# VH-VL binders against Adapter SH3BGRL (SH3BGRL): the designs that were tried, part 23

Target 1, 113 residues: Adapter SH3BGRL (SH3BGRL), of Homo sapiens (Human) (o75368)
Amino acid sequence: VIRVYIASSSGSTAIKKKQQDVLGFLEANKIGFEEKDIAANEENRKWMRENVPENSRPATGYPLPPQIFNESQYRGDYDAFFEARENNAVYAFLGLTAPPGSKEAEVQAKQQA
Short names: E, the ipSAE of ESMFold2; O, the ipSAE of OpenDDE; V2, 0.75 times the mean of E and O plus 0.25 times the DockQ between their complexes.

## First folded at step 17 (VH-VL; framework fv_diridavumab)

Design v5 (from u1 with light chain V100W; at its last look DockQ between E and O 0.87; V2 from the best seeds 0.72)
Fold by OpenDDE, look of step 17:
Structure v5 (fold): chain C 113 residues (1-113), chain A 119 residues (1-119), chain B 111 residues (1-111)
Amino acid sequence: as target 1 above (113 residues)
Amino acid sequence: EVQLVESGAEVKKPGSSVKVSCKASGGTFSNYAIHWVRQAPGQGPEWMGWIFPILGIAKYAPKFQGRVTITADDFAGTVYMELSSLRSEDTAMYYCARDEYWDSGMDVWGKGTTVTVSS
Amino acid sequence: QSVLTQPPSVSAAPGQKVTISCSGSSSNIGNQYVSWYQQLPGTAPKLLIYDNNKRPSGIPDRFSGSKSGTSATLGITGLQTGDEANYYCGTWDTSLSAGWVFGGGTKLTVL
């Protein structure tokens, strides 16, 4: 299952928007996901800190939500998500198989032909 | 280099309140946490609480729960610590300190604000 | 009285090495990152070590940190007169009274 680490009480409008973009996309495409609130749960906060790969962490400071995982596998942050979305590669980004009939699946099929 | 600029020294009477400010020189705390730590004369540092402004998270030491309030003004790039019902034992140097996370280490300290509580 | 226990004082001659211990429990040092602070007279504490063994920029490699079990150790080699200060360990505690906790401090005297 996709896990999205979010801060429910974020004071940043930008962060809130990014979180909603990710969650909204998942909902709209009926992709199952679980929210992990790092604001309300210290364990979630610590887990995220420790499991976001070093190369994907900001130079300084705490990795900001949303942070996206497939199970325990780190998939990326909002920027990575956004790029994937722009390239019609979100399922690949999430580590999921694109459903038949999807634009992403069609593109993949053409590339393999 | 980021600096934390704290408000000036305070002299207060018992029972009153004090509000100390901590301003980031860069104008924002970004994705950092801010701790408040005080130190009475001749004593070691004592943690009071912390705030993670961008995440809207704050926590207080049990000793100060109900008497301390830590807030943040993102626009002003300032964090505040208000301590009420002041007692003589609250006389101390009060520091704000930045933490890259919340549990990593306080890497940037203010110069401290002296709060003196006396009749 | 402090949650973390440090020796009240240590001393050594210039050029020597010293170690400062910090003992805690499973609710703090045992499962959390330890940091060390130097406090010179009349100044704010200064971070020496974070995340058990990492040095902030500007901290010389004479300073080192380690953690084992529920104890942490600060090492100082090539002791200098300027190292005379109070040293504090600190960490997060996840007990019912969760929050940051500091050691009682160790006064380092350079003989």
Scores: ipSAE 0.826, ipTM 0.932, lowest interface PAE 0.7, mean pLDDT 95
Fold by ESMFold2, look of step 17:
Structure v5 (fold): chain C 113 residues (1-113), chain A 119 residues (1-119), chain B 111 residues (1-111)
Amino acid sequence: as target 1 above (113 residues)
Amino acid sequence: EVQLVESGAEVKKPGSSVKVSCKASGGTFSNYAIHWVRQAPGQGPEWMGWIFPILGIAKYAPKFQGRVTITADDFAGTVYMELSSLRSEDTAMYYCARDEYWDSGMDVWGKGTTVTVSS
Amino acid sequence: QSVLTQPPSVSAAPGQKVTISCSGSSSNIGNQYVSWYQQLPGTAPKLLIYDNNKRPSGIPDRFSGSKSGTSATLGITGLQTGDEANYYCGTWDTSLSAGWVFGGGTKLTVL
């Protein structure tokens, strides 16, 4: 299951928009996901901090939402999601099987052979 | 190098309110938490509450709940602490302090500002 | 009343070593990072140790930190007269009203 860490009460217009873009994409494509709110839930806030890889953290300060995981495996932040969507590689980015007939489906099938 | 600057010293009467500001010299507090800590004469530090503006979190120590409000103007890089219903026991040095998270430690402290409550 | 318990004072001669203890509980030191602060007279507290045992830039390695169970320790070697100060431990407490807590402080006297 795809897990998206978000701050429901964020004071940043940019963060709100990025979170909406990720969640809206998942909903529009019927991709199952869970929201993990880091503002209301300290356990989620601590878990996200500890599980975002060092090379994906800012030099200082808290890693900013949204942060995307497949179960416990880190997939990326908004910028990584955006790049994957721009390149028609979102399902691979999420660690999911691409829909039949997509440009991405043929690459996935060859990788499984 | 970032510095935190609190507003100037205040002398207040019992029953009134005080609002102290805290400004970062390096711009906004963006992805940092800000704590408010006071220290009465001859006492150790006492945590009052914290704010994490970009996450939209503000929480207060139970002792101050109902009397303290912590807010932020993230555009101006300023955090405010307002303490109401002042008593002589509120006479203290008031600090703002930056924390990378909320639980890591306060790495940058303001110089502090004195609030004196007397009749 | 301090949630974290520290000895009220410690003393040692210049050049010697001292340790300062900080006792807490499973809701704070037991599962949270510990930090230590030096407060010279008339100044704001200054971070000495964060994340249990890490030093910020500019803090000499004669300052060290550790923790075991629900107890943390600040070590200071090569004591200097300028080390006379109050020392506070601090940590996050995850109990009912989650928040930051400080020890009551330890006054270090360098004789």
Scores: ipSAE 0.516, ipTM 0.814, lowest interface PAE 2.0, mean pLDDT 88
ESMFold2 (binder alone), look of step 17: mean pLDDT 88; pTM 0.921

## First folded at step 18 (VH-VL; framework fv_diridavumab)

Design w1 (from k1 with heavy chain G27F; at its last look DockQ between E and O 0.87; V2 from the best seeds 0.00; counts 0 for: pae E 2.2 > 2)
Fold by ESMFold2, look of step 18:
Structure w1 (fold): chain C 113 residues (1-113), chain A 119 residues (1-119), chain B 111 residues (1-111)
Amino acid sequence: as target 1 above (113 residues)
Amino acid sequence: EVQLVESGAEVKKPGSSVKVSCKASGFTFSNYAIHWVRQAPGQGPEWMGWIFPILGIAKYAPKFQGRVTITADDFAGTVYMELSSLRSEDTAMYYCARDEYWDSGMDVWGKGTTVTVSS
Amino acid sequence: QSVLTQPPSVSAAPGQKVTISCSGSSSNIGNNYVSWYQQLPGTAPKLLIYDNNKRPSGIPDRFSGSKSGTSATLGITGLQTGDEANYYCGTWDSSLSAGVVFGGGTKLTVL
């Protein structure tokens, strides 16, 4: 249900690595997701253009991939994902419940008390 | 100041190629679309193609498919358009133009550069 | 031949209003954003309207854009002699040969 907007043909090594870091994390943690390629797919490009919130857009230009949604709800870009991972808060970042027994589950349980 | 500057005017013989550069300044061009548009004397604009550097895609109008190549050098902040197998009907003013998205509108244009094809 | 159809010319007196139409199809105007350009003699095109009806900074509000179905309209009020130019509509066409298409242009004459 997690949707990751990516540019599969990006010539930027940094963008490719960030995209792979997000997708690799989701796969390693068995989190279901869909890749939405914005390079070759105009519908995905248009949707991302219209759905990344104004306050989350760059100062100029098109928002940089990867961009992460839970269904239609915007969750953030790579920097937000990276910070969530540093804080053991990726499931919360994705709008998901952390697995039982994880350090993140402890944090979520305190917030839901 | 946001600017696009095309390379200087060129005179070419039929059958040759031309490569026009477009230097971007005052913005990070890689997350903008850059279009190439030409205009023959007395005629309207004709879209040739575009590049969107951060997406890693370039696309060409069917009329130019196989003859045009659009590339970018992110470090130099420059987009290139190469048109091969030149014919006299390729004589025109050539523009590069910026679009914040591929579909929004071309908000910054270069002043254009003339390519003249004559034998 | 132009994919988008515009009247070849329009004219009006200073101070009046003119409209310039642009007719297309569902693959272009119908489902995509329309832009309008002014080209003064001897100059590059200049963006007047983007995203159907928005003005870039520096474009006065006497220029307006609208879109209905597969047609778009540029409106110019308070017409000035300096508005004599060619006007072009443009839009993305989402068909198999996706890309930008332009109208054939409308020559505005201010009498």
Scores: ipSAE 0.524, ipTM 0.828, lowest interface PAE 2.2, mean pLDDT 89
Fold by OpenDDE, look of step 18:
Structure w1 (fold): chain C 113 residues (1-113), chain A 119 residues (1-119), chain B 111 residues (1-111)
Amino acid sequence: as target 1 above (113 residues)
Amino acid sequence: EVQLVESGAEVKKPGSSVKVSCKASGFTFSNYAIHWVRQAPGQGPEWMGWIFPILGIAKYAPKFQGRVTITADDFAGTVYMELSSLRSEDTAMYYCARDEYWDSGMDVWGKGTTVTVSS
Amino acid sequence: QSVLTQPPSVSAAPGQKVTISCSGSSSNIGNNYVSWYQQLPGTAPKLLIYDNNKRPSGIPDRFSGSKSGTSATLGITGLQTGDEANYYCGTWDSSLSAGVVFGGGTKLTVL
């Protein structure tokens, strides 16, 4: 299951938009996901801090939401998601198999041929 | 240079309110947690609460719940602490301090704001 | 009175090693990162150790921190006269009253 760590109470328009983009994509594509609110739940906040890889953390400060995991495996932040989306590689980004007939699946099939 | 600049000393009457400001310089203020910690004369530090502006989170110590309000102005790079219903026991040095995380240690401190409550 | 318990005072001669203990519970030190602060007279506290055993930039390696179970320890080697100060441990408490808690402080006297 995809886990998206979000801050529900964030006052940042940018963060809200980024969160919405990720969640909206998952919903639109019927990808199962779980929201983990770091604003409302200290354990979520702590888990995210501890499980975002060091090399993926900002130079200073707390990793900003959204942060995306597949189960316990870190997949990336919004920028990584955005890049994957632009390259039609979101399923790979998420660690999921691209559905048949998708652009992503077609590209993968060609590469394997 | 990374620093926190607090507002000047305050002298208040019992029952009144005080609002202390903490202005950040040299870093992105909103991306950090800011704690408020006070210290009465001859005593150790006492945590009052914290705010994480970018996440929209604020927590208060139970002792001050309902009497303290911590807010942030991202444009001004400033955090505020307002304490109401002041009493003589509130006489203390009030510090703001930066925390990279909410629990990673306060690595930058203001010089403190003295608040004196006397009739 | 303080949630975290420290010895009220420690003392040693210059060049010696001292340790300051900090005792808590499962909801604070047991489950959260410990920080240590030095406070010189008339100044704000200064961060010495964070995340149990990490030193901020500028803190010499003669300062060390460790944590085991529900207790933490600050170590100071090569004691200097300038180390005379109050030292406080701090950590997050994950109880219903979540927040930062401090120790009562330890006065270090350099003999």
Scores: ipSAE 0.820, ipTM 0.929, lowest interface PAE 0.5, mean pLDDT 95
ESMFold2 (binder alone), look of step 18: mean pLDDT 90; pTM 0.932

Design w2 (from t6 with heavy chain G27F; at its last look DockQ between E and O 0.86; V2 from the best seeds 0.73)
Fold by OpenDDE, look of step 18:
Structure w2 (fold): chain C 113 residues (1-113), chain A 119 residues (1-119), chain B 111 residues (1-111)
Amino acid sequence: as target 1 above (113 residues)
Amino acid sequence: EVQLVESGAEVKKPGSSVKVSCKASGFTFSNYAIHWVRQAPGQGPEWMGWIFPILGIAKYAPKFQGRVTITADDFAGTVYMELSSLRSEDTAMYYCARDEYWDSGMDVWGKGTTVTVSS
Amino acid sequence: QSVLTQPPSVSAAPGQKVTISCSGSSSNIGNQYVSWYQQLPGTAPKLLIYDNNKRPSGIPDRFSGSKSGTSATLGITGLQTGDEANYYCGTWDSSLSAGVVFGGGTKLTVL
């Protein structure tokens, strides 16, 4: 299951938009996901701190949402998601198999041929 | 230079309110939480609360719940602490401190703001 | 009165090693990261140790931290006169009164 760590109480328009973009994509593509609210749950905040890899953290400070995991495996932040989307590689980004008939699946099939 | 600059000393009457400011500079404000910690003369530090402005998260110590308000101006990189219904026991040095997490260690401190409450 | 318990004072001669204990419970030290602070007279506290045993930049390796169970320990080797100060442990408490909690402080005297 994809886990998206979000801050429900963020007043930042930018963060809200980024969160919505990720969640909207998952919903639109019927990808199962779980929201982990770091604003409402201290355990979620702690888990995210401990499980975002050091090399994926900002130079200093706390990683900002959205942060995306596949189960316990870190997949990336919004920028990584955005890049994957631009390259039609979101399923790979998420660690999922691209559905048959998708552009991503077609590209993968050609590469394997 | 990374620093937190607090507003000047305050002298207040009992029952009044005080608002102390803490301006951050030299770092990305968005990725940090700010704590408020006070210290009465001869006493140890006492945590009042914290705020993570960009995430819209704030927490107050139960002792001050309902009497303290912590706010932030993201554009100004400034955090505020307002304490109401002041009493003599509120006389203390009030510090703001930076933390990239709420328990990762307060690594940058302001110089403190003295608040004196006397009739 | 403090949630975290520290000895009120410790003392040693220059060059010696001292340890300062910090005792808590499962709701704080048991499950959270511990920080240590040094406070010189007339100054703000200074972070010495975070995440139980990590040193911020600029803190000499004479300072060390450890945690076991519901207790934490600050170690200071090669004691210097400049180390004379109050030391506080701190951590997050996840109980109903959730928030940062500090120890009562330990006054270190260099003899």
Scores: ipSAE 0.814, ipTM 0.926, lowest interface PAE 0.6, mean pLDDT 95
Fold by ESMFold2, look of step 18:
Structure w2 (fold): chain C 113 residues (1-113), chain A 119 residues (1-119), chain B 111 residues (1-111)
Amino acid sequence: as target 1 above (113 residues)
Amino acid sequence: EVQLVESGAEVKKPGSSVKVSCKASGFTFSNYAIHWVRQAPGQGPEWMGWIFPILGIAKYAPKFQGRVTITADDFAGTVYMELSSLRSEDTAMYYCARDEYWDSGMDVWGKGTTVTVSS
Amino acid sequence: QSVLTQPPSVSAAPGQKVTISCSGSSSNIGNQYVSWYQQLPGTAPKLLIYDNNKRPSGIPDRFSGSKSGTSATLGITGLQTGDEANYYCGTWDSSLSAGVVFGGGTKLTVL
């Protein structure tokens, strides 16, 4: 299951928009996911701190939400998601198989021909 | 230069309130936890609470719940701590301190500001 | 009464080593990260150790931290007269209605 760590009470409009962009994409494509709120939930906040890999952490400060996992495996932050979406590679980015008939599956089939 | 600077020393009467500011420079304070810690003469540090501005949350130590409010102004780059219903036991040095995470360790401290509560 | 228990004082000669203990519980040291602070007279506390055993930039490696169970230890080797200070452990406490807790402090005397 895809898990998206978010801060529901963030005062940053930019963070809220990025979170909504990720969650909205998952909803629109019927990709199952769980929201993990780090604002009110200490356990989620600690888990995110401990599980974003060192090479994916910001130089300073707490890793900015949203942060995306498949089960416990880190997939990336908003920038990685955005890049994957622009390349029609979101299912691969999430560690999922693209649905038959999807744009991503079509692109992948053409590249393998 | 990464720095936290508290507002100047205050002398207050019992029953009044004090609001101490903490101005951050050299870093974007909103994605750090900012703690408030006080230290009475001859005693160790005492945690009062924290704010994590980008998460939109603040939490207070039970001893101060109902008397302390911690807020942030992103435009001013400043965190505020207000302590009400002052009594002589509140006489202390007050620090703001940043933490990369709320639970990691306070790596940058302000110089501290004295709040004296007397007749 | 401190949630975290430290010895009130320790002493050793220049060049020697000393350890400072910090005893807590499962709601703090047992499951949370420990930090250590040095406080010279008239100054703000200074972070020596974070995340149990990591040193910030600029802290020499003669300062070390470790933990086992619900206890943490600060080690200082090659003692210098400038190390004479109060030392505090700190940690997050995840029990109901708690946050950061500090030890009562240990005064290090370098004789």
Scores: ipSAE 0.551, ipTM 0.838, lowest interface PAE 2.0, mean pLDDT 90
ESMFold2 (binder alone), look of step 18: mean pLDDT 90; pTM 0.928

Design w3 (from w1 with heavy chain W102Y; at its last look DockQ between E and O 0.87; V2 from the best seeds 0.00; counts 0 for: pae E 2.9 > 2)
Fold by ESMFold2, look of step 18:
Structure w3 (fold): chain C 113 residues (1-113), chain A 119 residues (1-119), chain B 111 residues (1-111)
Amino acid sequence: as target 1 above (113 residues)
Amino acid sequence: EVQLVESGAEVKKPGSSVKVSCKASGFTFSNYAIHWVRQAPGQGPEWMGWIFPILGIAKYAPKFQGRVTITADDFAGTVYMELSSLRSEDTAMYYCARDEYYDSGMDVWGKGTTVTVSS
Amino acid sequence: QSVLTQPPSVSAAPGQKVTISCSGSSSNIGNNYVSWYQQLPGTAPKLLIYDNNKRPSGIPDRFSGSKSGTSATLGITGLQTGDEANYYCGTWDSSLSAGVVFGGGTKLTVL
């Protein structure tokens, strides 16, 4: 299952919009996911801090939500999601098979032989 | 230059309140947890609470729950700690401190400011 | 009486090695990161060690940290007279009253 770490009470308009963009995409495409709120839940906060790979963390400061996992496997942050979406590769980015007939499946077929 | 500067020393009467400010410079404080720690003369540090502005949350030590409020003003670049119902035991040096997370360690400290509670 | 227990004092001659212990429980040291602070007289604490064993930039490698079970240790090698200070351990405590706890402090004397 796709897990998205978010801060429900964030005062940052940019963070709220990024979270909405990720969650809205998953909802619109009927992709199953769990929200993991790091604002209200200390265990989620600690888990996210510990499981975002070091090469994906900022040099200083807390890794910013949203952070996207498939089960316990790190998939990326908002920027990685955004790039995947622009390249019609979101299912691959999430570690999922694109639905037959989808734009991503069509693009993948054109990129192959 | 990364620094935190607390407001000036204060002398207060028992039963009153004090509000100490902590101005951040050289970094964007809202991306960090900002702790408040006090130290009575001859004693070790005592954690009072923290605020994590980007997450929109604050947490207080149980000893101070109901007496302490920690807030942030992004425009002013400042964190505030207000301690109410002051007692003589509240006489201490008060520090603000930056933490990359909230559980990692406090890497930047203010110089501290004294609050003296006397009749 | 601190949640984290440290020896009240330690001493050693210049050039020697000392260790300072910090004893806690599963709710704090056992399951959370430990930090260490140096406090010179009349100054604010300074971070020496974070995340159990990592050094901030500018802290020499003669300062080290380790953790085993519910105990943590600060090691100082090549002791210098400028190392005379109070040393505090700190960690997150995940018990019912979750928050940061500090040890009572250890005064290091360099004789």
Scores: ipSAE 0.414, ipTM 0.811, lowest interface PAE 2.9, mean pLDDT 89
Fold by OpenDDE, look of step 18:
Structure w3 (fold): chain C 113 residues (1-113), chain A 119 residues (1-119), chain B 111 residues (1-111)
Amino acid sequence: as target 1 above (113 residues)
Amino acid sequence: EVQLVESGAEVKKPGSSVKVSCKASGFTFSNYAIHWVRQAPGQGPEWMGWIFPILGIAKYAPKFQGRVTITADDFAGTVYMELSSLRSEDTAMYYCARDEYYDSGMDVWGKGTTVTVSS
Amino acid sequence: QSVLTQPPSVSAAPGQKVTISCSGSSSNIGNNYVSWYQQLPGTAPKLLIYDNNKRPSGIPDRFSGSKSGTSATLGITGLQTGDEANYYCGTWDSSLSAGVVFGGGTKLTVL
């Protein structure tokens, strides 16, 4: 299952929008996911700190939400998600199989042909 | 240069309130946790609370719950600590300190603000 | 009275090694990363060790940290006169309202 680490109490408009974009996409495409609130839950904060790869962390400071995982596997932050979306590669980004009939599946089929 | 600049010394009467400021310089505090730690004369450091501004998180030590308020001004790059109902036991040096991961060590400290409470 | 327990004092001659212990519980040291701070007279605390055994930039390798179970240890080798200070351990405690806890401090005297 996809896990999205978010901050429910963030006052940052930018962060809120990014979180909504990710969650909205998952909902619209009926992709199962869990929200992990790092603002309300210390364990979530700790887990995210320990499981976001060092090379994917900002130069300074705490990794900002949303942070996306497939189970325990780190998939990326919002920028990575956004890039994947722009390239019709979100399912690949998430580590999921694109559903038949999707634009992503069509592109993959053409590449294999 | 990365530093935290705290406001000047305070002398207060019992029952009054004090508000100490902590201004970040050389870095953006929004991505960090800022702790408030005080130290009474001859005593060790005592944690009061922390704030993680960008995540909208603020927590207080149980001892100070209801009496302390920690806030942040993003525009001013400043964190504030207000302590009310002051008593003589609140006489101490008050420090703000930066923490990258809220529990990864306080790597930058202010020089401290002396608060003296006396009748 | 402090949540974390340290020896009140330690002493050694220059060039010697000293260790400072920090004892806690499962809810703090047992489950969280430990930091160590040096405080010279009249100054703010200075971070020496974080994440149990990591040194910030500028901290010499004479300082080391370790953690086992619910206890942590600060090691100082090649003791120098300038090392005379108070040393505090600190960590997060998950059992309370969740926050940082400090040790009572250890006064290091260089003989």
Scores: ipSAE 0.817, ipTM 0.926, lowest interface PAE 0.5, mean pLDDT 95
ESMFold2 (binder alone), look of step 18: mean pLDDT 90; pTM 0.931

